# Ledger of designs, part 11: VHH binders against a5wdp0

Target 1, 213 residues: a5wdp0
Amino acid sequence: MNKHNKSADALSLYLVTDSALCADKGLIETVLAAIDGGVTLVQLRDKHASDEALYTTACELKEAIAGRVPLVINDKVQIAHKAKLDGAHIGQGDLSVKQARNILGHDAWLGLSINTLAQLQQTHHHHLDLLDYVGLGPVFATATKQDHAEPIGLEGLSTLSKASVLPTVAIGGINHANARQVYQTGCHGIAVVSAICAADDPKQAAELLIAQR
Short names: E, the ipSAE of ESMFold2; O, the ipSAE of OpenDDE; V2, 0.75 times the mean of E and O plus 0.25 times the DockQ between their complexes.

## First folded at step 4 (VHH)

Design p28 (framework vhh_vobarilizumab_d1; at its last look DockQ between E and O 0.01; V2 from the best seeds 0.00; counts 0 for: pae E 11.6 > 2, grease 25.7 > 24.2, placed apart)
Fold by ESMFold2, look of step 5:
Structure p28 (fold): chain B 213 residues (1-213), chain A 122 residues (1-122)
Amino acid sequence: as target 1 above (213 residues)
Amino acid sequence: EVQLVESGGGLVQPGGSLRLSCAASGFTFSDYAMAWYRQAPGKGRELVAGIYSGGSTSYADSVKGRFTISRDNAKNTLYLQMNSLRPEDTAVYYCAAVTDYDEYLGRYEDYWGQGTLVTVSS
């Protein structure tokens, strides 16, 4: 159900799911509560699920959302096509942008993760007509995960956001304590995982985040 | 299920020392980064020290040179050696672990202990 306009406003509060973090409430209940609280787009992400399990989950989540916001999937572009999701988001090491667009068709959402100005410039040069938005990050890192890449920080985010011709969503380490500063860099939206998925009250968590815009 | 259990808190005088422990279970301890946080009454929780699975450490400026974080992977235990304690170190100290989530997405500490109280007073 690809009826949503591909407006930058859909990036305002972007939920990326994690089924383990939702275990106490369940994935579907968490997502629906978050939408009630102001989430504008949902990305299904489960790096540990088999393709079969992920497809089943995608279909169930699509039915539960019932078109209220766009639903995209992380990496698994074929599953987005088969489940008739609204689109996909891919990273630098995933399918090429051209391959992903060919599978998804013209109307689906397609986003790409960008970490550096060089990647952004290459995207503008080669893929501009094929993408609907870019994800910029990681803005912040978790406090104690030693193997993470260097965060780009608020200054790096501001630089990339101002340089981007495409709509931007900021990602990486975003929570209630820093969301306002992230919005103030001029990105079109923020993406969160644990700030909503691990919250005791996902609706309230979403409300508090979107209120910082 | 994951459990983190802190111990070793108590009352000490300024200039004294305490050693906190955090016993971990329910996950592969050696694969994960660990941290100590603290929360003084009426204030937010703040990072004190972190230690990565490979042993590299980080510290808040306020504790550098006085506190030492360490881990014993054979015993699944995290430690915080606190020396030269000051009244401003008074807080509940929490042990935390980060699960292996994609850092591009900004995941934060997923497991917390219940905390152990440290009081520094004459």
Scores: ipSAE 0.000, ipTM 0.139, lowest interface PAE 11.6, mean pLDDT 84
Fold by OpenDDE, look of step 5:
Structure p28 (fold): chain B 213 residues (1-213), chain A 122 residues (1-122)
Amino acid sequence: as target 1 above (213 residues)
Amino acid sequence: EVQLVESGGGLVQPGGSLRLSCAASGFTFSDYAMAWYRQAPGKGRELVAGIYSGGSTSYADSVKGRFTISRDNAKNTLYLQMNSLRPEDTAVYYCAAVTDYDEYLGRYEDYWGQGTLVTVSS
């Protein structure tokens, strides 16, 4: 098992999957094409799938990726453990950071969503040694996450990215039109959903995004 | 009142074994993820091993294969079997009950024991 380097560069182009958007081309096919295009980390996300279905998908996707890039799962830490994924990403309302770490083990990727400076400060104070990165956002308004706080904007992103002692990935409403500006805030990477999942050519879409770094 | 009381620490020679126990009270033990942490002199507190309520376990790389975390929900007790102990394992070991982030309080509210000292020395 090739251990992935938990460097900030691994966050450069972060793909968050959407099964509905990927339905036409296929989830696995879309992800593989995106990796060919420069995606450096994949997060399996499906809020509507059963745990059983999500586990099956996780296993299939893991096999298909074949260790090329880290594969993490959104929220479902137990599935990450059972399917032997590379890690998980959790939100503020999910399992605690310590609970997640206790499930995943010491070597797994663990990311946390951050929306405010207060949350970031709390994270630094309590969980600095337990996290590998933080997701900052949403940067822009997005339809993919309905239960999110007010978008932080580029200025907010810049403030948080500079304040963070952990590697940072920006998320929320990021696409080809604004990726360059997001990269310029100091974030180590961008997380995208529809910009790749809904693209006619996911490989090209990924290439165009990473080129803006 | 939540209480966590560690025991089993002491002086042991390199290659020796110890078994730590943590007696829990004041909360529904079976519902919580539990963990062992340790803090060596001059170092920060680090996770050693964790066990979720469902029984899943995790270990720091430095102790993997040597330490085993387990729990007895009927006895409200957490255990850490430590084998093949090394001088670098010397630390105060803490038992923790892991809680969720309290959004009302705006903070995490973990429960901690007082710790038990483990010294590995020839």
Scores: ipSAE 0.005, ipTM 0.226, lowest interface PAE 11.2, mean pLDDT 90
Fold by ESMFold2-Fast, scan of step 4:
Structure p28 (fold): chain B 213 residues (1-213), chain A 122 residues (1-122)
Amino acid sequence: as target 1 above (213 residues)
Amino acid sequence: EVQLVESGGGLVQPGGSLRLSCAASGFTFSDYAMAWYRQAPGKGRELVAGIYSGGSTSYADSVKGRFTISRDNAKNTLYLQMNSLRPEDTAVYYCAAVTDYDEYLGRYEDYWGQGTLVTVSS
């Protein structure tokens, strides 16, 4: 059953898919088990898939989920529109927030990745009425400073979460070992990939993660 | 099926040398950036050295000038030449095939080997 109420509670345990990590168990099987375990929102993400393959997967996953939780897509706003998904999540370098909202329409979920206080302030000034939540991160990372921007860490996450007018979901390197500390920063939810997609038992993995809230 | 198989670990005295090898299969090795990570008992996993598909390299400050990463695309093999070894180099060394930074995973790694133990002790 589809619910068009955009509650911050839907951010509580946010699953981002990875088709390679789900290959052995099956993507749809993994997602449904995770929802049974307490996942509250699913983002379809497959950076290696063609748009055509991604559209097919989006349609299959939407049918399987059957409105139990919102299904959004990473970056591919046009696919969200064509497949009649519940929305999309976009990054800073992608489609503009205004263009994404125009394509998705008023009722769809729209999230934006935020890494800095300056980006959050720009969002508050220009996009507050267009976004349903912001994703804050990466919280944790193993990469060197020469490879990318440094992770925000728990302190940075706490600062950004407290500053945000919009509901927040923490993103990046989140797993069972750190989930409780992440929830304790005051964010509305956590977004996970390998903690569920690479788990032997995705249902149990989801149960253990949401229990940290 | 992607496989990374490390070899060359062992016990050496301080100041000694070891060469680690990683045999890769099941993917187009030449297209991937490759890396060596290590994990000492009771510590987190850390990046030691990386090599991009084009051959450019990066090193952790703790190993610069002592370790050399290299690759042989014809043999699908990654190497780590470790010189002037110190007791603090003692760790399990892991081979990784890495992708571009993944914001959601918080890392560059895609595939991991089983690891090979290096012990530096007299």
Scores: ipSAE 0.193, ipTM 0.633, lowest interface PAE 3.2, mean pLDDT 87
ESMFold2 (binder alone), look of step 5: mean pLDDT 81; pTM 0.813

Design p29 (framework vhh_vobarilizumab_d1)
Fold by ESMFold2-Fast, scan of step 4:
Structure p29 (fold): chain B 213 residues (1-213), chain A 122 residues (1-122)
Amino acid sequence: as target 1 above (213 residues)
Amino acid sequence: EVQLVESGGGLVQPGGSLRLSCAASGFTFSDYAMAWYRQAPGKGRELVAGIYSGGSTSYADSVKGRFTISRDNAKNTLYLQMNSLRPEDTAVYYCTAVTYSEYLGRDYEDYWGQGTLVTVSS
C-alpha cells in the first residue's frame, strides 16, 4: 500500500508556483515565507523554463526547503527523478500514470488532475494503487479569459470529492475570498497560485488561507 | 525554450476548408492539453477548440460540428480541420499548450505561438 507513507494533511494548503509572479520577491524567498505561513506542499511549475533551467531551480528549491514539506514538480517526471524531488503532479492518461510511477518509484508522491466523474471512475479502475491524490478542478473560471476546461464549481467539487476514494485537493481560481467555501465541500485541501505568489506578504497570505480550513 | 509554430492559414471562400497545424517543441507534447484560440480584429482571444492529453475534446458552440481538433503525439503536432468556413471565422489562429495546473494561473501567460491568419472572404 503506497499510501501508508503519506498523510492527506500534506494537501491542506498546496502552493503551485509561478516564477513570473514571484520575480520581485524571489521564488525561493516566496516559497519559504509561504511555508512559514502554513503551506503544506509545494508544486514547482514554470511554463516558460527550459528543462535545464527547471532542473537548476528544482535543485535550489529542494535545498532551501530542506525537507520541511514535500516538493513536487508539474508534469516533468524525469526532472523529479533527476533532482530527487518528492514527486510529481501530472495530467490525464493511463500510460502516463504507470510510466510516472515506474520513473518515480514506490515512495514518491504522484498526483493526477481530474475534471470529470468519468475520469475519476477510470482512475479508480486503473490507478488506485499508483496515485497518492487527485487534483479536482478547475473549480472557478476567470472572467477575463475563456477557459480551456469547463469549471466544475462548488457543487461539482463536492460531488467529486465525495465520490473519490483517493485524497482530494481542489484546484483552480482559489483565493482568500472563496477558500472557506472550497474547504467546506469536503476536499482534503486547496491549491493556490496568485493568492500567495502575487501577495505582498506571502507568509500572511498563507496564514489567512489555512485559517479558513 | 518552448516553441509553438502555427501554419496552414490563408484566404478561402465562404464554405471552403483549411487545415491548420501547430508544431511543438521544448516540452513533452503528449503530457499537455492543447488548444486553438483565435483573435478577430478589434476583439479579444477566444477559445476555439481544446484536446486533453487523454484525447477528449471540447469546442466553442460557434464552431461545433464544423471544426475538428486532433493531435499526433509522435510528430508533436496539433491540428485544426476547419470546414464550412464563414466570414466570421476570419481571425488570427493561435496554438497554446495548457496543463490542468495552467488553470490555477489562468490570468498568466500560456505557451503561445505567433499565430496564423485565416481570412474568409468572397
Scores: ipSAE 0.006, ipTM 0.146, lowest interface PAE 9.9, mean pLDDT 82

Design p3 (framework vhh_vobarilizumab_d1)
Fold by ESMFold2-Fast, scan of step 4:
Structure p3 (fold): chain B 213 residues (1-213), chain A 122 residues (1-122)
Amino acid sequence: as target 1 above (213 residues)
Amino acid sequence: EVQLVESGGGLVQPGGSLRLSCAASGFTFSKYAMAWYRQAPGKGRELVAGIYTGGSTSYADSVKGRFTISRDNAKNTLYLQMNSLRPEDTAVYYCTAVDYDEYLGRVYTDYWGQGTLVTVSS
């Protein structure tokens, strides 16, 4: 169905899950309410889960979503393939873009996290045929520390979005208070975690976020 | 109990080399990003080098090309190979383990060692 084509519109409101933040309401219940509220793509992410637990959750989420929006997984490309998910999102690291595409096949969604102009330029030179979108971030940080990733900020996001040939989704610290400013940078969509997963009403949270577009 | 124990510091002449080690215990080392920070006398703490869970690295401009960060997940150990040392590299070097969430833009938890002193002088 065309609802699953690789349109940039599918990036409009991108939900990244966090099982701990969804524990009180249930992960599946939170995801379905968010989709009812306007979420256009879901990334299953559980930083601390085992591969077995992630596979079980991926199968359960796939069944519950029933094809209404694409379901991708964070980093675990083999689980995406085994569970027949719609794709994966990968970061900078050991797994190459070419290796991920080889495992997922031609038709699956594949996204890559980008945090510098140099990474974006490398992507343009070598990976345009392999990726469907790039995730730009982290845009904001709730902790003001010079740790491993410097926030790119709204100015950095605007610069990267304008430079990108691929569709862009902004990630990192995005919530209702800053969503409109993020959309105004020219990115195709926003990815949120706590703004929906920690909300008392995930459907209403999604509605309020997509309304800022 | 979480512990980070730095070792390998000492007195070295300009142009010399040192290898710092950080032995980690009490947490799943492979799931944490790791970094080296330093604090020189009378100055603030600064990031020297970082290494992500996937092995990607970052370096401060002042040390790029001279220092190499690496990790051994089987030994729960972080390393910093320091070459071509300069007097301005004199500092206490701290190991840190960070459960940083790039999507949330926040640190879930961070752990710090007690530091190891590196003195570069003749």
Scores: ipSAE 0.037, ipTM 0.397, lowest interface PAE 4.1, mean pLDDT 87

Design p4 (framework vhh_vobarilizumab_d1)
Fold by ESMFold2-Fast, scan of step 4:
Parts: structure tokens; sequence; C-alpha cells
Structure p4 (fold): chain B 213 residues (1-213), chain A 122 residues (1-122)
């Protein structure tokens, strides 16, 4: 288990994968290059994959990473348990935090997406001892949104980061041009997708992002 | 090719019940948030009920306690059970699929069905 890796520093540069964006260079190749460039935590996310394919990818990615950084999975806590990953990240509509912790055990990473102060306050009241961090976002709009969640913006991110008892990672529309401003809000780290996955040089992309901290 | 096909609409008396279905094809249904919207004559579309990929639900205040949204991921089908129907529920009901990642702030796609008419009158 990677219990010793459960520090806020692991959130500094958080990579969320997107299989389609990594297709040209390969997912494993992209992730390893990004880690070489300074990525501190990886979340496997592939919304189009079957559970069987996702399990296979999780096992291959875990072996390739070889414990260099924590590897968590989006939503699929059963796969995290079966593949012996370092943990999972869940959203508001997913399994309850208590159910997720029960499946993962006490040592695994568990993160939760937060969009509002009310959600953060409910998390503090009910789940403070069950979570390792919260993900705050979306910070910036990337397209016309379809759900009720509003982009929180830099001011909203600053407010949520300061109010959070748990370590925070910011996500949503973050790239090289805005990473410095995001780090300056006081969050513990940033989570990126296309800034690394769509980059011609994922290692250089990671280096440029972490340099903004 | 993405398709959403609604069925189950019709004429019903006040106090009656209807069950709407939405058959989805051409995408991975279980990955999408699904919702029912309605549009009454001369009015804009309004959200009636939503169900997220993880199973949590939301309802408009006007239908809370009367309508139940559910999904069957094995059959790629969305349902709306409508009880205690009122004349003001008269509308065309639309099924929609939303591919939005709340945490990433990305919208990948959204799709709309053609609608099914529900008329509540004597």
Amino acid sequence: as target 1 above (213 residues)
Amino acid sequence: EVQLVESGGGLVQPGGSLRLSCAASGFTFSDYAMAWYRQAPGKGRELVAGIYSGGSTSYADSVKGRFTISRDNAKNTLYLQMNSLRPEDTAVYYCTAVDYDEWLGRVYEDYWGQGTLVTVSS
C-alpha cells in the first residue's frame, strides 16, 4: 500500500487522463513522460471504456508507474479495489463517501468533487475523517455547460480553498496560461487534462505547469 | 448515430397515471446523465426530472412526490412514472442525454429526442 504518499504535496500537479487525447502517443507513454516532467498524482479516467477494458488498463498503468506516484481511478471504486490501485476519486452523484471508503479500506486515497460552499460544509460535517482531499471546480468554463454547476472562478476557488480543512486540488480549464493564478489562490495543487494529454511533449508540458507553483 | 426515442404519451384524465419511456442508442448510455424536459404550448422548455450516471435524482418542485425518474442501463432506457396528473402537466415531454463532466467542466455532447405528447383533460 502507498500510505506514505498521502501528503498534500502529492496534489501539486495532478494528471487526469483522457484516452482519446492520449491516443496518438499512447496512454502509458503520455503518463510516464508527464511523471518525468513533474506530475505528482495520476487519475485514470476513461469514460468510454468497459469495466473489463478499464481494469486491464488500470493494471498495465499501475505496473508501468511502479509506485513512483499514486494512481487513482475516476468513480470505479470496485476496480480500484480489484486492481489494488492507490485509491479513487468520486463525484457528488456517485457511491456515498462511506460506501466508497468501506470498499477501498482505510489506507487508500479517496477524493471528492466539490462545486459549492454548501457541498464543502456538508463534507466537513459528515465525511471529514473519510476523505484525503477535495477537488474544487470547475474553475473555468471550457464549453457550454449542461448541468446546474456554475464555474467557480478564481474568487470562488480562493474562497473554497481557504474554507477547506481538507487538502484541495483545483480542476477545470487549467492550462499553462492560467496555472500561476490558480496556484496563487492557495490550493494545494492543480489537476489538468488536455494541457498534458493533448500536448506534443507531455514531459515539457508538465515541467512548464509545475514551474508556475 | 445517436438516437433518443420517447414513447408512452397520450390522453389521460386528471388524477390518472402514465409511464414514459426513452429508448437510447448510439452511445454508452450508462456514462450519461439523463433528464426529462417538458414544453407546454407557447412556453419554453423546463426541466422536470434528472438522473445522474451515478443514480442520484433531482425533481422540479411542481412534480416532486408525483413523478419518479428511473433508468435501466442494461436496456439503455430512461423512464418517467407520472402519477396524480394535473391539467397543468399537459406538455410535450422530451428525453435528453448530457455528456458533462462536472469536475472537469467539460461538455462533450448533448442529445434531444423528438418528444411525446401528454394531454391531461377530461
Scores: ipSAE 0.028, ipTM 0.362, lowest interface PAE 5.1, mean pLDDT 86

Design p5 (framework vhh_vobarilizumab_d1)
Fold by ESMFold2-Fast, scan of step 4:
Structure p5 (fold): chain B 213 residues (1-213), chain A 122 residues (1-122)
Amino acid sequence: as target 1 above (213 residues)
Amino acid sequence: EVQLVESGGGLVQPGGSLRLSCAASGFTFSDYAMAWYRQAPGKGRELVAGIYSGGSTSYADSVKGRFTISRDNAKNTLYLQMNSLRPEDTAVYYCTAVDYDEYEGRVYEDYWGQGTLVTVSS
């Protein structure tokens, strides 16, 4: 029911947080400036934080954002539930889509990372009624990346976006230099980290990114 | 203390099979992308196969269709099933763990095992 009230436009400029990159300016301050600049959804992500620290940060971010945009959390579905966040984004892993939906309830946002056509086909077959969007990537690799994982590239992104029945957000190495080309693939939105979190002016960074759409 | 310990290498005849294992400890295995690299005598290291934390895989063209990478997160173990082995597959095989950030497309940290020798010879 409430899934029909969720707009794919909320994926347009998707900010994924990095506490270390925001340390000098403050995480909350960076997020609020980014929202002022046009960020449409925020994912709280901190790979190295304890669950207790993540819960505290989630509550603080939720209060500061005050419902202006959806706030989801990376992987930690129980924290999303406890902190009353808008939802979660999960990867291909031990927690199933069905388990995540059961914990979050019907109304919450739930996204899933997809890397391959086979994973997308599995999602269409088994999870179409449980997910609100899929994240496609990684699109790009940085120069400092080890060659352990193959980026899907712009062509791979275009192929997966066209094949997807669910709204799509592109993830992985997206920045000011490539955002326009990513939007041109036909995905509904882009997910960024350092392009905003490491920017001297996060509001301006967000404005410049959303202008490429 | 992070440790990656490879096993399963040995001497095998052309056309044979081997299964390599990599036992991981000292880190949260499920958070890391894993890969197998190899280094033949007198050559540099090359990527053989990779697997993301979520299970997505990639393969070098030279091994695609012959090798299968897999992981068991409950056992903190990475595997490489090698079928239809050729003399040119002779190399030391290395397990590597990568804290790969899918959103940044960037490596935070990586770890390497000491390697296991695979010799394909009649």
Scores: ipSAE 0.171, ipTM 0.593, lowest interface PAE 2.8, mean pLDDT 88

Design p6 (framework vhh_vobarilizumab_d1)
Fold by ESMFold2-Fast, scan of step 4:
Structure p6 (fold): chain B 213 residues (1-213), chain A 122 residues (1-122)
Amino acid sequence: as target 1 above (213 residues)
Amino acid sequence: EVQLVESGGGLVQPGGSLRLSCAASGFTFSDYAMAWYRQAPGKGRELVAGIYSGGSTSYADSVKGRFTISRDNAKNTLYLQMNSLRPEDTAVYYCTAVDYDEYFGRVYEDYWGQGTLVTVSS
């Protein structure tokens, strides 16, 4: 069905898509293999696609997944609503949490990116009843530091996860080499991109990642 | 299969020049920010220069005015033109590709090359 139980277990292995990294395997084929391997939630992300193309992809991906795991979309709350997706994930600069919830309705997943303790505290004060989880990151340092938040590190992730009353998923620089350390911080799950999308065997990649939990 | 392959390193005299290249494959190169890092013997990795998909650049103070980062999206190649080289520029130079969301400060995984050695010595 298209109504999922909103359990923190759904955050265990969270796949964020990148269609370019799928190459010859195809986006849909990669996602389905990853779900077979243990992916528990999928976020459709394509920052360069038009809204029309993104809507088409969302509908095709929803049909292919067939309710096996929740399918949410990055940022595009209106597309989530129109395509009848399971929800959306938004950032600090997006539509307000209240407006996103109003568009999605009560039953949809809604996640919010958190980079600092101050943002988490504001979320607890104003949005606790409106969100299903928070995404914490970036966990690890990136190559370019302009246009992205300061990395929180494993210690920062542990601190934020313990402070959060909402379920947490860690994101940013997570791969096979560091997944176990991330899970050990006490977050409910990990979000990965290339660890699955760029893998020769996405099913095996997912199996190896979820085994670290 | 994401691959980054650096080349162009070598031995050069102080005051000399080298051009490093990074050949990228397995992803849509033009969509990614790219950067050069270096690691000197006994030191950690440090950012040397970065270039965003739109062409804006950033440089470490130690190399500003001497090094120029550039990209050729048609060839899926990142470059570092190094002029007026100094002994302290001796390091293994690494190419990296970054997936991040600039609007929301979200970052995803970094991809790294295997490195190319630059030795500046008389």
Scores: ipSAE 0.012, ipTM 0.245, lowest interface PAE 8.1, mean pLDDT 84

Design p7 (framework vhh_vobarilizumab_d1)
Fold by ESMFold2-Fast, scan of step 4:
Structure p7 (fold): chain B 213 residues (1-213), chain A 122 residues (1-122)
Amino acid sequence: as target 1 above (213 residues)
Amino acid sequence: EVQLVESGGGLVQPGGSLRLSCAASGFTFSDYAMAWYRQAPGKGRELVAGIYSGGSTSYADSVKGRFTISRDNAKNTLYLQMNSLRPEDTAVYYCTAVDWDEYLGRVYEDYWGQGTLVTVSS
């Protein structure tokens, strides 16, 4: 099947999955309803699943989405390649951007999480031709405090969005109550989890979120 | 199901040593930062030591130079080597798995074991 062009518009409403939050309605059912509501890109994320289970879910989800929007996977670049997904999103972990691009090939989506200006500057210097977008966050804390998990806030998001040469998607604690303020920082899109996965009506939740643009 | 089981506590005299262990199951141990907390009688829980997935460590000022946190990813086990023990180290010691979720913007610390009692007295 033909891949969607890598437009920044694909970042407009970015759904990150959480299997536990989708359990009541079903993961696939939740994702399809969300796409019907205006979700523009889906990231399969299940940090507790085995690689075998994650591969099975990736294949099933890819078939169900049927090329309507890009489907990427959290961190598991080898699974993205094996399942022929549209790409991957990686963090500041052991796998380098160069290694991820090498495994995924030329045409796959590749995103990177950025928390600091220093990380963004390193990305600009070394990885501009390897990445399609950066994820900026976490923007908000939703519960407990930890020193290493400090949110960047709306001010930090605005600073990083203005500094970024790559398209940006804001991540972390984003919901219906704060989505408009996040869009107003100048980022290209928002990434949400519970705002859609935990919603009684995922289609309506997606419609209400994209309307905040 | 996430399960953490602490062991190795006991009664020791001041200046003695103990090695605590925490056996982990139900999650990918190597992906998690791990920590030891303690709770003395009549006090709240306090962080004693932490170890990140990459192996870097942090310690409370009260235990620096005396305690060593370590992990064995092949055995899914966290350790705390406690040397030069003092009466004020008397507490129930708990291990926890620390899971920071960047998309949710929060840390999960609800994975707690039952604890192991350490008593330092004559």
Scores: ipSAE 0.025, ipTM 0.383, lowest interface PAE 4.6, mean pLDDT 86

Design p8 (framework vhh_vobarilizumab_d1)
Fold by ESMFold2-Fast, scan of step 4:
Structure p8 (fold): chain B 213 residues (1-213), chain A 122 residues (1-122)
Amino acid sequence: as target 1 above (213 residues)
Amino acid sequence: EVQLVESGGGLVQPGGSLRLSCAASGFTFSSYAMAWYRQAPGKGRELVAGIYSGGSTSYADSVKGRFTISRDNAKNTLYLQMNSLRPEDTAVYYCTAVDYDEYMGRVYEDYWGQGTLVTVSS
C-alpha cells in the first residue's frame, strides 16, 4: 500500500490468524470468507511455524487475497520483505522499530504493540515517523490466579487512544460480546483472533463484528 | 525442551538479603512474561512479582518496596532481589514463564521451574 494512501479505516476490522483455530476449514478459506464479511486488514500469525513454512503460507495467502486488503506478518519482518507482503506488526523495542522500517522500506505498513502510557510516549518521541499505527492492549485478559497479563481495560484503552497521535487498533480478548464497547472507546479499529478463526461461519462472524462499529 | 532452573535460595537471618536467579532455555525468553511465585508449607502458591515482556513490573503488597524483579534477555535469566527478609517470606520460590497471547487475551502456554527453598530464621 502507498504510504500517501494509507487510511486508519484499514484498521476497522483487523484479523489476526491462528493456524490451529483455522485447521478445520483451512487458513486460506477462513481468511477469504472473513474478508468477504468485512475484514479490512489481515495479520498472518503462527507462533510455532518454521520460517520456511511461514514463508510458504505468506506467499499462498498473499496470492489468495490478491490485494483486496493489506496483509502483514507478526514479528517476522524478513519474511514480510521476502514474500513482498504489505508490512509487519512488531512488539516493543526502539531499535527493532528502526530496523523493521529499514528492512520494509518507506511504503510498507508497520505497527507496534503498546500496553502503557510510558511506551506510547516513547513511541511519540522516537518512532512517530516510522510507524503507521499502534496496537493497544491487551484490553481484556482472563483474570485468573496464574494470569501474568496486565489488562488495560476499556478505561485504559480510552485513555491511550485519546493520547495517541497515531491511529489505534485495540487488541486482546476482543469478541462479539465486547466489540461494541471497544469501538466506543474511540479506537480506529479492533483486532480479533478466535471471534473469526474459531467461528463456524467466518464471513458472518466478520459481518457481525464490523456492524458494531 | 523448555527448562527453568532456579538458584540462589538458602538460609538467611531476618533482615538479610538474597538474590534468586532463574536460567531459562528452550524458548524465546524475551517474548514471555516471567514471574516469581512462592509456596509456604500448607499454603497455596501466591504471586510474588511479575515482569511482562515489555518490562512492566508488578508486586504483591507484602513484598512491595523490599523485592525487585528484573530480567536479562541477553542471558535468558530472570532475577528476584530480596531485601529486608522476614520469617513470613520462608517458602519455596518458583520461576514461571507465560506465553500470554495478547490477541486472545489469555495464557497460550506456561512453564514452571522446580523451585528453590528460602528459609528466613534466626
Scores: ipSAE 0.022, ipTM 0.412, lowest interface PAE 4.3, mean pLDDT 86

